# Ledger of designs, part 16: miniprotein binders against Putative (5-formylfuran-3-yl)methyl phosphate synthase

Target 1, 236 residues: Putative (5-formylfuran-3-yl)methyl phosphate synthase, of Methylorubrum extorquens (Methylobacterium dichloromethanicum) (Methylobacterium extorquens) (q8gek8)
Amino acid sequence: MSDIVSISSARPRLLVSVRGPDEALTALRAGADLIDAKDPERGALGALPPETVRAIVAGVGGRAVTSAVAGDGTGREIAAAIATIAATGVDFIKIAVGGADDAALAEAAAQAPGRVIGVLFAEDDVAEDGPARLAAAGFVGAMIDTRGKSGTTLTSLMAAPQLAAFVAGCRTHGLMSGLAGSLGLGDIPVLARLDPDYLGFRGGLCRASDRRQALDGARVAQAVEAMRAGPRADAA

## First folded at step 7 (miniprotein)

Design K46
Fold by ESMFold2-Fast, scan of step 7:
Structure K46 (fold): chain B 236 residues (1-236), chain A 119 residues (1-119)
Amino acid sequence: as target 1 above (236 residues)
Amino acid sequence: SDEDVQYLIELINELMDEAQDGNPEELTRLIELIAFLIEYAAWLAEGDPEARELLRELLEIKFELLDLQSGDPELAKRLADAVAQLADAARELGDPELAEKLQEYIDRATEILTELQSK
């Protein structure tokens, strides 16, 4: 799709969070499907400088879908951040949406129509109507991530029925779905079975499983292989 | 569906093969994943007696695996917490046999935790 990006696929896609263009190329060469610009030194949704995001987009050169974090919340500051990140040329923009009312969600999505993904944190109460509300506001996707990076994983914070309901809710309302949160390689076959559009990684693919250390291309390649092993033999 | 529950059981059997030669941290993560899959299988089995029977088999596999690593109180607590959630779901499903089986596994995990704390 020349100027239209779609994450929809017969299998979940691998999203890798990178801190700069060198890591972006490492992830791309190893086979990552989505390259996500995020600053690991600034919490769960740290925005990289726009110049760094532009360098990532240029380095990827259309060979993978790109996304970037604009920040947390809604309002004038996040609206400006969304517009700034949108101008870098990334395909998608991620913002945290917990606690926002419907008007604030709609205002945020309107800053970059067709490009904004809402991030919900597992530590917060993930509302059952979350996907419906995001879709009504004009978001193109929703994802769950973890705020804490101390080793508590997504599967430790949310029950399987809740994650399955979230993914199904996204599908029902035409949203792309993503799951992330201190994931490791062993989480892939389990979470892929829930059929999200993508699984997001940072720390689990870095040296020493430390999100502040360098991305490990061999671990990215292992994650790609695990994603492609496929959840069902009967589906192929 | 039954096919989904059967797939999850097959996945767990594959993970068990990996765990046989794994280190304690790898086994801890495997059992966390098994707990998650049991929750998912229980959710899928809500309307289906055959799927619920497969879930009972899956729980036996889980506790056999836990017995191999009874030295980990954090692991036993995670198993107890996961199975307690499933017991609540089974009561809502109106399946007393499944609820009773799930309670047996909670009791087993609690017993292991208690013995580890006494050492």
Scores: ipSAE 0.013, ipTM 0.358, lowest interface PAE 8.3, mean pLDDT 75

Design K47 (from K26, 68 letters changed)
Fold by ESMFold2-Fast, scan of step 7:
Structure K47 (fold): chain B 236 residues (1-236), chain A 120 residues (1-120)
Amino acid sequence: as target 1 above (236 residues)
Amino acid sequence: SDEDVQYLIELINELMDEAQDGNPEELTRLIELIAFLIEYAAWLAEKGVDPEARELLRELLEIKFELLDLQSGDPELAKRLADAVAQLADAARELGDPELAEKLQEYIDRATEILTELQS
């Protein structure tokens, strides 16, 4: 159910990036709210093969919200990738949006109306009008992630006022907001206080905190408990 | 608001206790999270223009720079704390609290010393 990722939710939802159906089942059993199909071997927005995404969707069986990355291509390449991933049955599709003009954003969103989430990278310029532009183009959500490897986290790259302004901008324009970027368990109470709709994890929930290692169900369960224990600002 | 700043200060104090009692090898990450929360609390105080919120942040900052003095290995962390304290000092000056502004300037000076020491 798409309603899990809600601007009005009482707490952030946990998004776990998985590389296949086995990890999807591990994350689901541990209590993850969103299951995100993503290839950790191919950068920050590596797309999995469509058949792998379909297997993840089938395995989840409607028991959690699903998303998949379509990649960080441009023009015709990203349009085709969005259409391909949309056909797998995922609830949401994530694409990189840095540097795109308004026409390109609208074209991308039109490939899967009501399902496309824009990813902005913390290493790039996260413009204050970013949420407004994405909403105008027809995006359903926006999130911030990092391109970097271990040692470069979201909180190392962006100041708290910048992240808070991004989350507030998303709410103002009716977008779901997400925060991700080499996050660990200790980041949960910190970033939950900014009141995003979800926090996204991969490496921090894998063996040795290595995004290329296997997902650790015990770490996912710890993240679920931390999400519950980290109080949020009361809604208005 | 004041309630939001109080909550952040309580969370920071919990993290500080964990940093003091925890693994020294992981201390830098906890200090980074504390710096981020101080920055967020300062931003809330500035937006809310709440004198009580500023007083709570004053108490926090008086204690927490001691932790940085003990574990000052990161010049970027020192810079971020200096920036957060500068924002709070600006809010104090705007609201006519020169005593708080003066105390916050001492913390900015201390953060600058730490940064200079790490560079040298």
Scores: ipSAE 0.005, ipTM 0.335, lowest interface PAE 10.8, mean pLDDT 75

Design K48
Fold by ESMFold2-Fast, scan of step 7:
Structure K48 (fold): chain B 236 residues (1-236), chain A 119 residues (1-119)
Amino acid sequence: as target 1 above (236 residues)
Amino acid sequence: SDEDVQYLIELINELMDEAQDGNPEELTRLIELIAFLIEYAAWLDPDNPEARELLRELLEIKFELLDLQSGDPELAKRLADAVAQLADAARELGDPELAEKLQEYIDRATEILTELQSK
């Protein structure tokens, strides 16, 4: 059909966390919108070696937006990590920001202007002014993730009111917003209604739903379809 | 939580202050934010009277803001679409009273769309 009367509604983008270039290509071929370089063996914000991140960026070849985790270190340590990851050519860099003061946030953002996304953990107290502070510091985005990877999901740790307030705060201050945290395919229709800019996945898209197992291209494709269907498709 | 609800209300008030300067683009953005908050309200416990009261207030605010933009058929369509999603959610949650109330708002949005298209 050439009719454009049924244009697709605005939708969140699918972010897939990958541990190497082979998984990056699997996610890309399945239709993932963002490819995120992250080491599942090193906790919630495990940084991959810079050479691995470079290989992911090269393999993607500009066909999708790329991001990489720099880590969860102290201010001076994280500044060096941001610079190291920025040098790989990745589009965006993720760092943990919970509890950081305004000076530390500004210093981190200054290491890669226009490229740094702040990660807040659901297990911590997510401040109501978090998005405003990150925007003032020069961050380009903010997201919520979980530290626990034993099946504790984002929605079990934060109520919908808190998640919606976070997304609205990001939108008000011009930040990209993301939601992640042990998400499965069933979480897509639920969280898509909050209208974040992206939803982030790893374990739910891997073989046996195990974040340390190989990424399953068929499950990535299912997630892509669910993201594009929108909330109404699930309501029927 | 009470703190989250208060934060959302403060955001709405700040954006309304911006829109009162007569900028139609800012007012459109406010209505989009209210639509988002209405979707959010559908996620609250349907048996919670505070959650249902919040949904009622958000719907009233959205219709008041839409009246200020009655010449925009695209805005009316977005309102109708958001309220239709909430009505579907209410039916799935087994709250027929809320579903009927949301259907009244859908009917009102449809009237507005019909009137706008006549122009």
Scores: ipSAE 0.000, ipTM 0.094, lowest interface PAE 20.8, mean pLDDT 72

Design K49
Fold by ESMFold2-Fast, scan of step 7:
Order: C-alpha cells, then sequence, then structure tokens
Structure K49 (fold): chain B 236 residues (1-236), chain A 118 residues (1-118)
C-alpha cells in the first residue's frame, strides 16, 4: 500500500536509507515516512541482499512505505535485479537511469509495473525532458541524488532554477519527485520550498554525519520535526 | 500566500544572522543556502510572477532597511554585507572561504542588478 506517499501532499515526506531491519525500526519509531533499503558500502545505489530487504519489509510490517535499490546495471542484469527486489514485497524499486534509451527505460519499468522510480545523478547533465521520458516509459517517480559522498551536496552541484524545473516537470507528468544528495538538516527548509514529494537522507542522519556509521534516531526525529515545519505545497 | 512569504523572509533572515555570527566551519554551507534562496526568488521574479517580485522586494526591505527595488544601492549593500563575512574569514585564516564568499557577492550583485534593470 502506497497511500501515505501522495504526489499531492501538502508537505514533503522524509525518506531514510537504512542498511538493515534494526535501522529500519529506528527510523520508523522516529517518524520517517519512507524506509529505503540501500547498502552504503556499495556506492550511491548499492543493493542490499534480497534476504536483508525481506527482513526490512517484515520488520516495518506495513507501518511505512518501503523502497529498495535494485542497482545501476544494464540490460538483462538490471531486469533480473528488479524482479528479485520486487519479490521482496517492497512498495517501490529504485534504479539508475542515466544514459538509457527509451526502449531500455520501458523494458525496466515493465519488470515491476507501477513500482519503479528512476534515479538521476546531479553530477551528470540532468535533461529538462527527463521526467517526461520516465513518465512515458512507465515510471512512477523520478529523483535526483549524488554519486559522490565526500562533502559535495545537491545544492552545490545544481542551481535553484534547475532543481525547480525538475520538480515542476515531475508534477506536470504525474511523477512522484524526490531530492537527495549528501543532505543535512539545514537543507530541509531550503529544499522543501521547491515542493518535492520527498527528501532523501542517509549520511546527514548518521553518527558523525558519516553514511557508513550507524543511523541516529535523535537526528531522524529532528528531521521529522523540520519537515513538519516546512512550507505548504498549496502555496502558489 | 502571505504565510509562505513571511516564512521565507524569516528563514533567510535566520540564515543570514547565523552566518554573520557563526562558526567558520558552518559559514560556507549557510552562505550557499542563502545564495540558493536568493537565486530562487530572483528566478521566479524574472519569469514575471508579480508575487515573486514582491517577495524579493519585501525580503530585501526587511534585510536592508526598506530600500526601493530600483535603487542601485540595494545591490551594493548586499555585496558589502557578504564582503564583511569574507573579511572575517580572512582574519580567521580561511582564505578558501573568503574566495567562495566573493563568488557569492559577484553572483548576488549580478542577479539584483539585472532585476533592477527590468
Amino acid sequence: as target 1 above (236 residues)
Amino acid sequence: SDEDVQYLIELINELMDEAQDGNPEELTRLIELIAFLIEYAAWLAEKGDPEARELLRELLEIKFELLDLGDPELAKRLADAVAQLADAARELGDPELAEKLQEYIDRATEILTELQSK
């Protein structure tokens, strides 16, 4: 059930990336809206083992929307990865989409209809027609993240007009929109102004702001509070 | 809405106050966020949104003592404020931060000057 994730939400939702069921319960108890299964030791879109994803889904028990990374492969490899992650019972599946042609995008989306979110990286050229292409291929969401995790943040890599255009493009084409990329708590009121459907965090909510260290429940709770204070989506 | 306009004004003022008084370790990040919000407001105003133009005018009036939008002193005052932060960064022995603040001065000055010319 994905009813709690609405592209018409009055405030952005908080997505927290977790490496296992213990962190998933920590994020859930602190008030996270989306629990994302992702391996911080394997790059920007590292897939966790399917058994770990199943444990996360079982632990969450329908109390929050779940997603999982299938990876950044191509062709038959990504198709198999999507099918494997889909079988875990997660609500949404995230894959990298940079450089893929329209046929490849459509084939990927078809592996799990209604469930696939495309990830674009800020370090690459994010095309203005990106949301339109993903929607035409059958994706249900699009997001921007960063490949690098060493101090370079989303707002350092992309100017405000480009981020605003991306979010607007997603809305125009009926996609859920997400923004992520080495975000900290101070980014919440700034990026909430752009009115994405969710903001994604890992490192900024971990001990010492290190994505490879343990998730900090108190920092998750602070992020939840900040998201609740953000500007309303109905402002126009 | 008026509440959203007021919220943005309060947010930018809070960030500006923290940057001016703040820890050098956080200054670069706060100045990036302030520049980002100014760019966002300016971009909306350039698209011909009257509410966005009024938002930018209200923000600048609150921050810079009720200056008129057509006054070229407005762009100079913003540049002067950030230049003071750059001088503080140099005194604290952070020339890289000082150079980054100079880039923000240049950026903000260009955006405001262009808006004043429209």
Scores: ipSAE 0.013, ipTM 0.381, lowest interface PAE 7.5, mean pLDDT 74

Design K50
Fold by ESMFold2-Fast, scan of step 7:
Structure K50 (fold): chain B 236 residues (1-236), chain A 119 residues (1-119)
Amino acid sequence: as target 1 above (236 residues)
Amino acid sequence: SDEDVQYLIELINELMDEAQDGNPEELTRLIELIAFLIEYAAWLAEKGDPEARELLRELLEIKFELLDLQGDPELAKRLADAVAQLADAARELGDPELAEKLQEYIDRATEILTELQSK
């Protein structure tokens, strides 16, 4: 019990993006809190085939929270993609929300009520009212990620006060908040202090720090340790 | 071939028995072999076969149980049954790529068995 309270209130959760069921097991065994199905060969929000997502969900077997990317489409295309990914049994579905008006956001969220997370890209203007708009549309979470995955990190694109304002906005409007974008292990202490609900990783936890290479279980375990130690180490 | 599949099943059973004795090196090798089998079951499932998807789920559970270092007396049998079902599906489809991948897996398993016998 004490471990559950500490985990839920004392630290952000670790989200690991996996390309298939074997990597999902590697991340789960190493202690990842959220397993995210994402195709690293298809840009920042590449959707995996639905069969691969189902295999990931089945393998995780309810032992961690799962999410999957539905993609970057608009209108009927994104609606169909959300419905397809929802049918796999994932807990949450991630979609890009840049450029969408309020009606489009509401329509997207309605495809899987209580399950859709909106992704904003740091390279675009992250509006101060972003969290409020997503909450009004029926989203359950919002996160910031990066489009570019070579050398450009979240912390190089957005200053700490801007990231803190985003996290606070999510909290004010009852949204889960996430931060991601070419993060490495060294980013954990800095970003954990901003108190988001989760930090998302892919490339920084892969061999050679290459998001297209295999996930490294030892690096996942190091990230888990850093997430647990960060807030408490500073408090001590 | 059917005899190659049966040999692989027997080899997996022997590796499972060795791993259940608590030898970390044998356990690591077995996990690597199962990882290959998972990849190939996932490839088969991508073709939309519901039976292949269920076998993939079973293989993932077996690997996860082995990662916890907790042996189950039924684990070797479950793995052998899953491999046999995948081989049956491959034969029905007449897929030469699948046959080639299976042979590569058998070759790797044979190498590991030779190393274990040298202990």
Scores: ipSAE 0.000, ipTM 0.223, lowest interface PAE 17.9, mean pLDDT 75

Design K51 (from K26, 47 letters changed)
Fold by ESMFold2-Fast, scan of step 7:
Structure K51 (fold): chain B 236 residues (1-236), chain A 120 residues (1-120)
Amino acid sequence: as target 1 above (236 residues)
Amino acid sequence: SDEDVQYLIELINELMDEAQDGNPEELTRLIELIAFLIEYAAWLAEKGDPEARELLRELLEIKFELLDLQSPDNPELAKRLADAVAQLADAARELGDPELAEKLQEYIDRATEILTELQS
């Protein structure tokens, strides 16, 4: 674990999804722990152009952990997408995993060893053995996100025991764990109690709580403060 | 566990305050948060917290009564919600937590005011 990779620390870390280098610098200056390159115009797991991802990595300059979405394509297409995103210099690469067999998962992870995180969608039936399968395939992390961004949140789609079991499964198998899905500031203390390695945000930190609007640096700073205060933060 | 129960009640209090103006959107958010808190209380209860087991029972009752608030044909919404919150207050007193009992009494007052206003 290097100084720039702190996502396994005692408290959950804040992941902020950004659409470009300006938003990346806004999130970095506000104290975000992970800067995630993702295109909000292309669904829940939309890939940004590689040149935009490279610009984000250059702008961050090693001052925070970076990740980028490669997408959810089929066999050869997802392999090529992972290789393309890996070449940008991001620390981690995120891909959707659903319906893939063990051989396909292993092939995907092999495209960037030690760098691939699997994304499971809450709207799908998240299997209890999901973390075990991803770890066996060579993934470094797993996270849950939502496809829908119309106000239906992660907590509306999955029960707390299911989320807790997912986080525990990741820990048991040596994976980093993340939780995301239309989260707002009020979700921080509740989800922090489940002890994930990070919580991921986009819409809740944007103007008008709209994921397609600009990232709001003041909201990012509020999220950072809430993460530092933890589940027992006083309201004042 | 006591701290977790207190935290859950503080979250409910925040949403009750927001719903005080009789806004249907705020009531929907309150129902959604209570549903999540029910699952969280169940998780704590599985860890062996007896206080969480009793709170879970009462939160399920509150959820049921709040769903009735969306029905304009139910003439007993204010009484039913107040009764559910009163039971939580009774449980808090039995657990020996007078601070929580006082907070739950405030919820009864706010819930009764909101429902009375909506029915007016």
Scores: ipSAE 0.000, ipTM 0.212, lowest interface PAE 14.8, mean pLDDT 72

Design K52
Fold by ESMFold2-Fast, scan of step 7:
Structure K52 (fold): chain B 236 residues (1-236), chain A 119 residues (1-119)
Amino acid sequence: as target 1 above (236 residues)
Amino acid sequence: SDEDVQYLIELINELMDEAQDGNPEELTRLIELIAFLIEYAAWLAEKGDPEARELLRELLEIKFELLDLQSGDPELAKRLADAVAQLADAAREGDPELAEKLQEYIDRATEILTELQSK
């Protein structure tokens, strides 16, 4: 199942960022809805080698939606990175979009039509017209993440009305919406109330809550349960 | 006991009153306490308690209002106190073992109050 947009009206899905095929299988077996290929050693949007992304896609074997980070370069560099990651077979490709003009956004989206998700960083001031601009450029989704991974969470950087406006803007313009940024289990019921299409995790699901440590399958399973026990628990 | 519930309600009201004085530390501690109550209400709701589902919704709304810096609203403080009292009653009536879990939140509230007094 690769059509995550067709189930957007359901509960938020759990996206887990993994550094390789072993972690991808750990996340998949624990109940993760989306498997995201990302290198934790290379900042907030570190791209994994294409061979590693291919191995993740092969290991998942169509049992979950896959995505991969292409990076945060500009111009010709990001266009080439998107094309490279698109060739791996992932369902979606994530790129940073802060500071890009409309022409650059359209050029980036054109490298993989129907597959590109724009990442906005909470630290950089998320513009109210962000979703509208991304939709006009041909993006399929938008998400907010944090650049810093020192323990400052998304909810510490952005107020609830701003996050709600972002999610609503995505829905208005037909974009998939995601929220991420040093999230822990306690953030799930609060952010689920905003009704994003997915919530993204890495550090909070790793040993010692350290994003550079190994993914912990028991913590992934706890996140899955927390998704079920949130504001929509009475619908389950 | 009923006196434990009254203690928790009084503590919440004291934290709200001090947050009104422009003390961001008290607001942070109140948000932390509400997070504990949300987790507990969610657990009860998962076990099929319809009162806990309603209380979970109320606590989430209160948390969002506090995140918007609407601290010091007397109506918000009253709603929080009422929700906590209802949660405590549901725990005692439905499951004595769950009432023991609520005691952990009361103990945590006592720790926060002790820290405030030690400043």
Scores: ipSAE 0.000, ipTM 0.138, lowest interface PAE 16.9, mean pLDDT 75

Design K53 (from K26, 25 letters changed)
Fold by ESMFold2-Fast, scan of step 7:
Structure K53 (fold): chain B 236 residues (1-236), chain A 120 residues (1-120)
Amino acid sequence: as target 1 above (236 residues)
Amino acid sequence: SDEDVQYLIELINELMDEAQDGNPEELTRLIELIAFLIEYAAWLAEKGDPEARELLRELLEIKFELLDLQSGDPELAKRLADAVAQLADAARELGVDPELAEKLQEYIDRATEILTELQS
């Protein structure tokens, strides 16, 4: 397919996690590429009410790619959550995939074909065949995030070669790749060099770098500028 | 057909290459057209097309590039007219699930509206 579509990504895209339509508009106006609906009060994969997700989608109005967290859970709980979030009109749905066997992965992806992204946590052992398994199950993307929000960052849990291998595995199997996990503005040049499809932020773009505080439009704009400057940014 | 969607993607890429200046309204309308193609690719993925997932990913990359790029190409209206006509032909050829038919008609109407305004 890539042979037919002559597209080249020049930089990672900025994903901003928002708790409602007002923050979605703040992120959109500041230049965020992906608007991710997520409840910061409910852990790493906290789902927002579907009505709130629908309001975010409506407010964005096609001006950015949207995603939403469906959460975690097993069997019917996650299947129902995926179907509920899919009905809101988001482009992508994010679910935790740690510990699931291949049949469970395929069942989850089948709830919203072409739209499900699997989230792997850095605190767990991220298997080298993770991207291959997710692709075989029908996922469209894979990402790494952190469970803990106490200042343990992605880069403190995984070395650059491990992150590069994950991104390369995603590319090999036709998956979109994402990296997230208590990231700050200073992580952008380092992680951009690994060439993921997106970098995900919440706390680092909020007031006082606190994920439970309000999203700061000026910090979102700074992240956008850092993404555009890429690994060559040397502004300090 | 799949090839008709791919042809439209190629035309959009050419339009992006030519567009350097533009206005936000024209860019917004082109993004809306891409949104239709994303929904169509998702529908193909739902039907079990093994390549639809990669197509969906590529279309999203186009959407990201359009968000970064302002379009001012004076030939945009003409090229969009050709692209919309090709997409309409492809949609008729593939047929439509009854529940999806209403959504496809909404997008066709929207694309036609955009085209009419660009030609004004």
Scores: ipSAE 0.000, ipTM 0.189, lowest interface PAE 18.1, mean pLDDT 71

